VHH binders against Flagellar brake protein YcgR (ycgR). Designs and how they scored, part 214

Target 1, 263 residues: Flagellar brake protein YcgR (ycgR), of Thauera aminoaromatica (c4kar8)
Amino acid sequence: MAELSTPSPASPAPLDGGRGDELEKFTLRGARQILQLLQDLITHRGLITAHTGGGHSFMTAVLKVDEERGRVVLDPSPDPQANRRALAAPRLTCVTQLDGIRIQFPLVGLGEGQDKGRPALFAPLPAEMLRLQRREFYRLQVPLAHELSCLLKAEDLARKPVEVSARVIDIGAGGVAVVVPTGAAEFVIGGTLPACRLALPDGEPIELDLEVRNLNRQTQRNGTEQLRVGLRFAALPRAADTRIQRYIFKTERALNAKARGGL
Key: E = the ipSAE of ESMFold2; O = the ipSAE of OpenDDE; V2 = 0.75 times the mean of E and O plus 0.25 times the DockQ between their complexes.

## First folded at step 19 (VHH)

Design NA14 (from LB5 with G55S; framework vhh_7pa5_2; at its last look DockQ between E and O 0.68; V2 from the best seeds 0.75)
Fold by OpenDDE, look of step 19:
Structure NA14 (fold): chain B 263 residues (1-263), chain A 121 residues (1-121)
Amino acid sequence: as target 1 above (263 residues)
Amino acid sequence: QVQLVESGGGMVQPGGSLRLSCAASGFPFSSYWMSWVRRAPGKGPEWVSTISDSSGSESYADSVKGRFTISRDNAKNTLYLQMNSLKPEDTALYYCAREFYEDFGPWFDHWGQGTQVTVSS
């Protein structure tokens, strides 16, 4: 009787893919710290985006921290479908900010009920909360005037290889968000796009692998649809990382200078 | 410092119209995607609409689609929300928010204090 080794529950996906070691120093794991941060979010009425996967998210807020029961109470979405998705999701990725600092935390074991006669979502207290204070985790919005492009190597509906030139709308050390015309390619969340080319203004394009992490449809004013794609850098070489960081720094500085009337 | 200041809220009858404004400062406004979110009394927050930096891409929640129009004037660093055919269920505190889109999806890294919209007979 071969003991079917129950596959060890897949370690929860890191809050930020591939940079786990770097993020550890910004990760709060202490119960007291977590409680305090959650309380701060309540006090400041933090708007939280909770991601359920599959390109879906909803807005929420922390209503209460129940220390005795070891749970957090969240506002449900006004959209019942969003709540259903949330409850069905194995994990919520919650993202917000406090005092300009990005905060991320996972919630697992979501349930619904009532708090003081009002519908509410309940989850065990997060085991960890990420508080990103450093510039290396900064995300730059790429203005049209400073156009970055990424050549995506993808597949169409027929699984034929296609190359799609995508506009980069934001960039950070961990990845890029791009916009592509709807129907240009088929993207699968969790899929890898190999040998893509990120074009930076300072030299030759960077060849890199990209992982599709999120998809979001947008409608243009002219009625055409476009797709926002969240992409993670897969195994980014150090040299490439340095170039990206340099670009981000330089561009941010320039944009801020312009905003201040200096350019 | 990033600042977002909402205005234009008020009381209006059902079927009426309001135009919200959000004055942005402390960052290159034209480079950022911007959104409106709202929070009704006793309810959770709700995304309302998003507009791209300069590409003219817009998105709306189903609850407001066809009634609300998001726009921006980058020269004035101002975001707008034209709200037509207002309903009592549109009663909420409306926030202007700066939007990011990362691998996990959209999120908001800054928002204002909000402007109150009340739709009542």
Scores: ipSAE 0.817, ipTM 0.955, lowest interface PAE 0.5, mean pLDDT 89
Fold by ESMFold2, look of step 19:
Formats: structure tokens, sequence, C-alpha cells
Structure NA14 (fold): chain B 263 residues (1-263), chain A 121 residues (1-121)
């Protein structure tokens, strides 16, 4: 992952990007369950990505849980700017894995201090944690050979309409990630791109509205810059959702068969 | 099963060079963005570098820009980190990590055991 040079975000990121009712069955809210899961992350030395908003994130780990004070203790970043952004953020979205299961939880009220004489970050224990099973939240990494694309109906710096054809690098039930050249359009986290067109191999492109959720700048090998843009689907009609799920299933099946030597 | 196995670590003098390798198996390596993450003694993990699935784009932490080069060989399912002009502060356990990009941004769903790099005089 990369750091972006952006100001602090105005609003905290939601836990799951708007799929809250569907996630309730995977949400742990019991204090004992939360303590045990955090302890498991300590024991397995989980590498956590903490998202501070505005496309910024840093790596951390849980150092300990302090049950007496109701706090979780985290490693600070070696990058002082990342620590400043974390302390200024209204919410951190923490994500990691344990035993192949995605673990996600918010932290609010982050503070700095010391734990046994070394720098640390502190937060109240999270009120909830997600244990997300892979199938329900699968994101297919799109093979290069598919050349999957999405036509983005965006705006330039002057707020004039511009169309950008973007390569889709991953796709799931809730959205896509794409790459575009830096400067091809102005993307703002929280902004809406209406009437975009997702080109799947079977049939006509799908028309859909997209919301910009994350921006990540990359340097290409030729020295130019590109953006990786995280995009969320607006509510999809059943037919559009079915086509997307069919593409994901068919592609996953083909990739698994190739990995097994065509079983 | 997904496996990532780092190698190529060792002890080197300041100013020296080292090349890390990560052998990937159990997944379609060429479809994934890959990263290096390091953890220095007594410190938390730090993202180092990311390379795209196509090798067409790269990004680096400011602390390593100009000194480290990430690369990959999709035919060999191998990720590399060329480390030049090494400094004592580069001493760390280096992990190879598989990256996913979600609504909230990138995260890692798998990493290896790490390979130790020690830079001392």
Amino acid sequence: as target 1 above (263 residues)
Amino acid sequence: QVQLVESGGGMVQPGGSLRLSCAASGFPFSSYWMSWVRRAPGKGPEWVSTISDSSGSESYADSVKGRFTISRDNAKNTLYLQMNSLKPEDTALYYCAREFYEDFGPWFDHWGQGTQVTVSS
C-alpha cells in the first residue's frame, strides 16, 4: 500500500461502505468475544492496516489488551505523519486477517502515550468487530488477459464532463477498483460518478452509478503517475448483480481449474 | 493453499546491497498486487513498497525511495526487492504480502514468515 499526500479527511469512513444490514450476522458485539479476538490477533502477530481517511493508511499491530482500563494498545507508525493523521482522525478502520478470515473493526478516540516506557497508541476497546467469511465478500482479482474495463463519467478540474476508460483490477459484489492516469479526471472521495458503464464479457455493458471510496497514487515504470480508485456500486438491479456474480463465479472457476492443472 | 516464502536476507555493512526474493504458490500470482512490509526491532510494521499485477506501476515509502526497487517475475511466481545503499535503520524482518483493494482501501490477506535483514558496522 502507498501513502497519499492529502489533507485530513472531513468525515470518517464507514465500517463496510454501506452494507451494514448484510453484515450484522458477522458482527461480534460481546465484550468477551471482542477480547478473545483481539488476543488472537496478538498471538498470531496479525499485520493490521489502519485506514485514517482521505486515502491514507498505515500498518500497525495490537500490542496488548488492557482489560482493567478497557483499552487496546497499538504500535505507532514509524512515520510521524501517519501517527499525526491517526490521532486527528475521528475513526480508524482496522483490517487484517486471522486464519483466512477477514477481521475488521473501528477504533475511535485514539490517543498517544507510552506502554512500559515505549511509545504506543491507545483506544477504547471497539464496540464491534467483523469476522467476514470469504464467500460473502469475495473480491476477484481480474486477470490481465480479460482486459475488463469501466467507462467512468467523471469531471475535470474545471468541473466539465469527461469520460475515462479505466482498467478494472478487481471486482466484487459491492464495487470495483480501477486504474486511471493521474490527471485524467478529478476524483473526490465521497463523490458520485453517475451513469458509468461496466463492460463485462457477456452482453451489453452495465450502466451503474459509482461512488469514489478511496484513492491511491502509483508511479508507473515509465515515470508517469496513475491512480488506483476504489469505487462502490450504488444499489444494483437484480439483473446487473446477477451478471456480475456470474462473471466472478465463472472466472474464479476457471482460475481454480488452471491452478489444479485442469482437473 | 496460499504460500509466500521470503529469502535472501542476511547481514550486510552500511552502504551495501541485498536482494530479497519471495516465492509464491497456491494462487494466481500474476493477478495480484504484491507488497513488501517490514518490522524493525521494537517497532510496529511499516509498509515498504507495492507493485501492480502487470509490473506497470510501483510505489515506495519515502524512507526507501531511490534506494529500493520492487520487481516481479510472473513466469516464476516470484517477487523481488533490490535494496541498495542500506542503512542501519533498514534492519528489520521483511515480509512479502498479498494485497487486496476494498472500498476502504488496500489491505493484506496473507503474508509470509519474513526474512531478516541486518545492517551493522
Scores: ipSAE 0.724, ipTM 0.903, lowest interface PAE 1.0, mean pLDDT 85
ESMFold2 (binder alone), look of step 19: mean pLDDT 83; pTM 0.832

Design NA15 (from LB5 with G55D G56S; framework vhh_7pa5_2; at its last look DockQ between E and O 0.64; V2 from the best seeds 0.76)
Fold by ESMFold2, look of step 19:
Structure NA15 (fold): chain B 263 residues (1-263), chain A 121 residues (1-121)
Amino acid sequence: as target 1 above (263 residues)
Amino acid sequence: QVQLVESGGGMVQPGGSLRLSCAASGFPFSSYWMSWVRRAPGKGPEWVSTISDSDSSESYADSVKGRFTISRDNAKNTLYLQMNSLKPEDTALYYCAREFYEDFGPWFDHWGQGTQVTVSS
């Protein structure tokens, strides 16, 4: 038996949940508003990422809205495997933007078919859509020079404890994304990593529990592989939240000053 | 404002090569992972390739692996896609896209107008 290297797709699928109460104020539930927002996505030809679970996703777009049948019609992927994953998924998490505002909505009950002789995916209209303009849901892309890191307390395949130092690539109020060498630890979507340590520049590292939400494989230029790991804060003490928000604010301020023409 | 402007598209014969460029402005380009996405006539969008913020890692769709090479020049705020051994199925409008990675995975919060690539005899 020989291992065959195959590059993974760029967009892994998410695990949903965890922040529904905080998101209610950004949730659209009116039928007219939902239909108008979907029509705006059609008009602007919005590029939608649809997450199917298990670290997988595909690109799509809204082709039309069938109000009489209560369905949204989407482009299928040119990749048949992505379409099979989408049809098997209990839920798609669709994410895009419109006018600088993050748009997110679930689709359930996805089916395949034809729309005027063209292959298409069909789903019932979403009962809700999120319009997320609030800074609190924003993820800061961490500058390389900061070398921000998180010490992960995980297990290997044999369930032996291992510690992995991971570079933080983005950070927000709800969690972090990190990169680690493939094989450094066994990560299970839905698993909890207790007592990890996030190293911020402005004080002692923060001890926090992390939940694994997403896994994505990447190939480094030297041919070795790394893993992007999406991590949600399982419980975040208020003092830790304050320090994270302060780091984000200070870093954004510094990056904005540089973007205005600083060398 | 965030701006992504693609260029370098055109008509080529099958087996030919083309190099796309994307000029970025209005954001700290070197802090972002960047991607190419394409949309063929009558088809939905398709992810093509992604490159890390430091130009240290990359990934490709199976359909382009070995033929396309993504790269970036952080000093010039420019993303590139070298396309070799082009096939008629590579005919598409190619978009430069800025990537975010959330707890549910990556998504794109901005893209340009695209540049057209047409591969035909």
Scores: ipSAE 0.741, ipTM 0.906, lowest interface PAE 1.0, mean pLDDT 85
Fold by OpenDDE, look of step 19:
Structure NA15 (fold): chain B 263 residues (1-263), chain A 121 residues (1-121)
Amino acid sequence: as target 1 above (263 residues)
Amino acid sequence: QVQLVESGGGMVQPGGSLRLSCAASGFPFSSYWMSWVRRAPGKGPEWVSTISDSDSSESYADSVKGRFTISRDNAKNTLYLQMNSLKPEDTALYYCAREFYEDFGPWFDHWGQGTQVTVSS
C-alpha cells in the first residue's frame, strides 16, 4: 500500500510572483517586527486593501493585535458579500502604506466573530510582512503624455486569436496595468498572454509574456465599459527589465521636477 | 511630499447635498487615478468611488451609485465628490486617496486626514 504522500500544501504563492529572492531582504519574518508593524498600522489608522482573488477586494483596517492568541483583528467590510468572499478565500493579500512605504502581507485562515460586541474578522498573525522601501519596487503612473501601449495577444469568446492595443496606466518592475475596451478580448485570471509587445518611448517594443492577475470593470462617462487588467511579467529578459527600470526612473524624475515647478 | 487635503464636509439633513473637495500637491496629480473612501463610526472603511487620470472613467460602490459623482480638475489639482440624496448611512469621514492598480488589484498609497460628513435630521 504505497502511502500516497499527500502533496505538501503548495507554498503560498510569493507576494510578488517572480521576484522572491529580491524581496527577501524587504520581508519581515520576525514575530516582534511583525507585531510592531501591525501596531504601527493601528496607530496610524492605515487603510488596507484586502484582495480576495478573482478581481475582488475590500477595504479594512487592523483594529487590534492579539498577541496572546496570535491573531490580528480586522474591520469587516460594510458589504456582507465582500466578507463572504473574504472568508471563502484561501488567502488575503493585504496592501497598504505606512509613512509612504508600501506594506504588503498575506493573511490566511480568516474567520469571523465578535470583538467587544462588534463584528470583526480574525486571522492568525501573518508569517511575513513586506516593506518595500526601494524605488525599484515602485509603480509609476504613466503620464497621459507618454501614451504607453501594450499589444496584447489574447483570445475572444470564440477562442479566436485577437490583438488588443491596450493603454498602460501604470508600470513597475513586476508588471503593468492596462485598460482595454470591454469585449475586446476574453481574459482569464491566471492565464498567460504570450508574445505581447510593450511599447516604450525609448525604442522598439519589448516582447514579453504576460500573466493575467486581476480584472476590474470601469464605466466611462459616455456609458461604455472599460476593463482594467493587472498583468504580471511572466518572464522578463534582463535587458527588458533594465529598459523598464530606466524608463520608470527617468519618468518619475521628470514628473517630480515638473511638480516642483522646475520644468 | 505628497499631500491630500479634504474639505467640504459638514452637517446636512437627509436628502441634502454636499460637495467634497480634495486639494492635491507634491505630485503630478493629472497622472494619477484618484479615489474616495470613507469610514463610518464603528464600521470598517469603504471604497466609494474612483476616477481615472483623464477623467474618462469612473466607478462607484453600489451603495452610492446614482447619488454620488466623482470628478476632477487637473488644472487645479483638485478631486471632487458631489454627493446628492444623502442618507444617514453616508455619515462618515471621507478620505481622498491616490490609487494604484497592480496585478493583485487596486490599492491606495496616500490619503488625507479626511473630511467629516454627517447626515442627520
Scores: ipSAE 0.869, ipTM 0.959, lowest interface PAE 0.5, mean pLDDT 90
ESMFold2 (binder alone), look of step 19: mean pLDDT 82; pTM 0.823

Design NA2 (from LB5 with E99D; framework vhh_7pa5_2; at its last look DockQ between E and O 0.67; V2 from the best seeds 0.76)
Fold by ESMFold2, look of step 19:
Structure NA2 (fold): chain B 263 residues (1-263), chain A 121 residues (1-121)
Amino acid sequence: as target 1 above (263 residues)
Amino acid sequence: QVQLVESGGGMVQPGGSLRLSCAASGFPFSSYWMSWVRRAPGKGPEWVSTISDSGGSESYADSVKGRFTISRDNAKNTLYLQMNSLKPEDTALYYCARDFYEDFGPWFDHWGQGTQVTVSS
């Protein structure tokens, strides 16, 4: 089996039910709007990340839209294994941006072939495309100086309880991403970590239940490995949500002021 | 506004070396993980390498492992790619990309105009 050429993150997860109905107002379903958005991605040579499930992804781009056949044409990966995974996947989740706006769309029924002698991937036009204003579903990249941490109540490889202090690298309304040493605990995509503690600068830690959404391995400079873990908040209390949103707002204001101060 | 400006590309013989730079502005650079992505002539984009916000961890595509080194200088808001033992297959437009690793996995929300690397005999 060929080794992956891209980082192997956890499977793309759909947004939660509450966030799901908020997304409907950003969802395009009209054929004309979908065709125009795909053409805009072609024109701007958008860099697309295509998620094939199981934490696998590859880079692609829209080559053309075949309106007569109702198909979109994509660049294949230079990694043959990524192409095989894409063709086997029940769904390809594509994510990119246009003018700072997140664009996300599914492709199903992916096939392989050639377009004018060039290898290509083909799929029916997506039934929907998401044009998401980033500010409304923002994930703050946490400044290193904050040393924000989350105490994870997880299990080791022998399924014994273990507590792991993890640095928080980003935080949003729906969850956090953290880093931990790879041997510190066993994480299973879809697993629940009850009673974790998120330490914000402005008070007592917040007790939260977390769901593991994705995993990605990284090599540290000293040769050891660490794990980047994507975590979703389960059942976030209103008070906790308010504290998280306040932290995000204050930190974003401070970062924006600092970014201008050197100009 | 976010700006990413790549530089350091050029023409190199096989076996040679180049060092790419990416000057970042308009955002808190040290809070973001960063990546290099490349697009070869007539081919789709390909992820090359990612470095953590602190510079403490990194990852590479198999095609460049052992030959390329990603690094960053957070005081200068600059990302680097040291490219050694260059091969004709490394010929591409190289983009500096701002990485996000969300609950569904990685994607890129900004990239620069790119800098051309050409490896030819």
Scores: ipSAE 0.713, ipTM 0.904, lowest interface PAE 1.1, mean pLDDT 85
Fold by OpenDDE, look of step 19:
Structure NA2 (fold): chain B 263 residues (1-263), chain A 121 residues (1-121)
Amino acid sequence: as target 1 above (263 residues)
Amino acid sequence: QVQLVESGGGMVQPGGSLRLSCAASGFPFSSYWMSWVRRAPGKGPEWVSTISDSGGSESYADSVKGRFTISRDNAKNTLYLQMNSLKPEDTALYYCARDFYEDFGPWFDHWGQGTQVTVSS
């Protein structure tokens, strides 16, 4: 009777799939630390964005930490549809800040109920909370004066290959966010865009593979719709990484100088 | 240091109008998407509106669409929210928030202390 080794529950996908080792030093796993951080979020009335997947998110806040039951109590969205999505999601990705420090944590097993007669969302305490103290994971908002573009190799609705020139709106070590006209291409979350070209000011475009991580529709003033696409660097050569980092640092420095009244 | 200071809140009758302002400092305002969010008493926070860095793109929650208009003056480092046809349900503390976008989606990395809007007869 061969003991069917029950496949060990797949370790929850690292918060940042490609930089798991680097993020570990910023990841809190201690129960006491997690509780304290959640309590701090309550005290400071932290605004939390909870991502449900599929490009959807809602705002929430921690209302209470129930240590005895090992659960966190959250504000539900005023949008019933958002709550339905949240409850249907296998995992919430919660993001907020405290004292300028980015805090990210997953919630699984979301349920609804009442807290003191008010509707509330309930989840088990997060197993981990990411607290980014350093700028290593900082994403730079690309200035309009320093336009970056990314040539996306994608497919249209007919699965015909298309190239889309996209404006980069933010860039970090892990990826870029871009805007494209709606209908320019079909994007699938989790899909890979191979051999894309990121244009930096310092030289030739960087060829890289991009993974679609998020899609968000935006409406322009003229009534046209744009698609905001979050893209992860699937494989970044070291040289490319160095160039991107250099760009980020240089640009950030310039922006900071300008903000301080420097020429 | 990043600072966001909301103003323009107050008490208004249903059907009235208010214009909120947010003074931004300590960062290159023109390089960031900005948002308004609100929190009503006893309710969870709610996203209201977002505007792109250049002001060329806007988005609104369904609850405020057609009534609220987000705008910005990058020369003045100021974000605005024109609120028309106000309803009691719009009563909330309104926050100006700096919008950030990552692979998982948008979030807010800074927000102000808020300005109170009360719509009551």
Scores: ipSAE 0.853, ipTM 0.955, lowest interface PAE 0.5, mean pLDDT 87
ESMFold2 (binder alone), look of step 19: mean pLDDT 83; pTM 0.842

Design NA3 (from LB5 with D53E; framework vhh_7pa5_2; at its last look DockQ between E and O 0.71; V2 from the best seeds 0.73)
Fold by ESMFold2, look of step 19:
Structure NA3 (fold): chain B 263 residues (1-263), chain A 121 residues (1-121)
Amino acid sequence: as target 1 above (263 residues)
Amino acid sequence: QVQLVESGGGMVQPGGSLRLSCAASGFPFSSYWMSWVRRAPGKGPEWVSTISESGGSESYADSVKGRFTISRDNAKNTLYLQMNSLKPEDTALYYCAREFYEDFGPWFDHWGQGTQVTVSS
């Protein structure tokens, strides 16, 4: 995962990609529960990815919880640029796991300082934390054999329309991640790609609008570059949502059966 | 149960080489992007490298580019990190991590216990 230089940060997304009302029942807001969960992350040495918007992120960990002052203390990045982006961001979206459960929480009001003589980042305790079991975040890693693709209606550098067939690497209820050759199109975080076509194995492709949320450059083994693009579904019709959920559930069951040796 | 088990760490002099391995089980390894993450003494975690599910794409932190090579063998469910021209700054506990990529970007939903690499003369 290489960090890309991207445009100005977009407005923050809900805790889990456009599904905020469905996720309310998994959201902790009790101060005691939040403190205990943060302490568990410290105890289990949770590796956290902190997202600053604009396609940027850095790795961190919770160093301590200062309950008396109502603050959480985080490791700074070894990269000074990442720390500057974090301090300038209106909020961080922190994501990690504990015992196979996805943990996500926002931090606002991030500041820098010292903790026991070493640099640290500080923020008020989060007002909420999200806990999701794997089935609840609906993010399938797509098997290569499915050859799942999405036809993107984008623009080149000269702002001329282009179509790009992108391989889907994962899919969830809120969007897809795809890979495309670098230079195949000009993608802008916050931009909308109308009338794209998602090809599922069964049936006709789904026509849908996509919003570009993240860009990440990757170097292929042969030395060429490709771009990983995080795409959110915009205003997904009920029928399209049903087809996507069915694909995810069927594929998950098949993959779980293989992993357990169940034929 | 998802398991990631790192090995191949040890003590080496500056300029030396090591090859780390990560044995994966309990999930369809060939469907997942995989990463190496490290934690140096007294410092926070640092992303090192990521490889696509097929092994067709790779990325590296600037601090290791040109010295480290990530690879995978999907038939053996194994991830590798070849580390050359090692420096004292590479001293760390190295974790093998499984990656998801969402609209806000990547994150890791599982990692192993790590293998220690120590670079000292």
Scores: ipSAE 0.613, ipTM 0.870, lowest interface PAE 1.4, mean pLDDT 84
Fold by OpenDDE, look of step 19:
Structure NA3 (fold): chain B 263 residues (1-263), chain A 121 residues (1-121)
Amino acid sequence: as target 1 above (263 residues)
Amino acid sequence: QVQLVESGGGMVQPGGSLRLSCAASGFPFSSYWMSWVRRAPGKGPEWVSTISESGGSESYADSVKGRFTISRDNAKNTLYLQMNSLKPEDTALYYCAREFYEDFGPWFDHWGQGTQVTVSS
């Protein structure tokens, strides 16, 4: 009777896919550190965006840390549907900031209940919290004056290959967010777009594979719909990474100089 | 340093209107998506509206759709929220927030101290 080794529960997907090693130095795993950071979030009334997957998110805040029970208490959404999604989600990705530093942490095992007679969400304390202090994880909002584009190789509803020129709205070391017309292509969260081309100002486009991670619908003033797509770099060559970082640095510097009244 | 300063809040009767303003400084305002978020007493925070860097795209929570209008003046580094047909349930502290959109979705990396809106008879 061969003991079917129950596959070890797949380690929760790293907070940032593919950069696990680089993120480790910014990852808090100590119980005391985690508790302190959560307490700080309470003190500062941090606004938290909790992502439930599938392009859905809701805002929350840490209300309380219950050390005795090893749980965090969160504000529920005023939207009951958001709460249902949260409770159904295998994992929440929570993102916020403290003192300008991005904080990211997963919550699993959400439940609902009451705290002091008020509806609340409960989760076990996060096993890890990411505190990103370094510029390497900086995400640049791409100015309209410095337009970046990404040629996406996708499929339409008929699974016919299509190429979509997408405007890049933000860029970081881990990926890009783009805007595309609704209906230009069919995007599937978790899907890979192979051999896409990111156009940077400093040379030839970078060919890269992109993973669709998030989708968000937007309405234009003219009533047309657009789609924001969060894309992760599936595999970025070192040379490409260097170019992207250089671009980000240069652009940020220029933007800040301009904001300070510089030419 | 990034600063967001909300103003324009106050007390208004149901059915009334208010216009909120957010003065932005310390960053290239015209490059960023901006949002309004609110927090009512005893409730969790709620996203209200988002506008693109150019103002060409907008989104609204269902609870405010058709009543609220987000706009911006990039020359003045100012974000606005026109609120019409106000309801008691709109009573909240309103925050101006700078929005990012990453692979996991939207999040806010900066917000102000908020401006109080109270809708009461």
Scores: ipSAE 0.853, ipTM 0.959, lowest interface PAE 0.5, mean pLDDT 90
ESMFold2 (binder alone), look of step 19: mean pLDDT 83; pTM 0.836

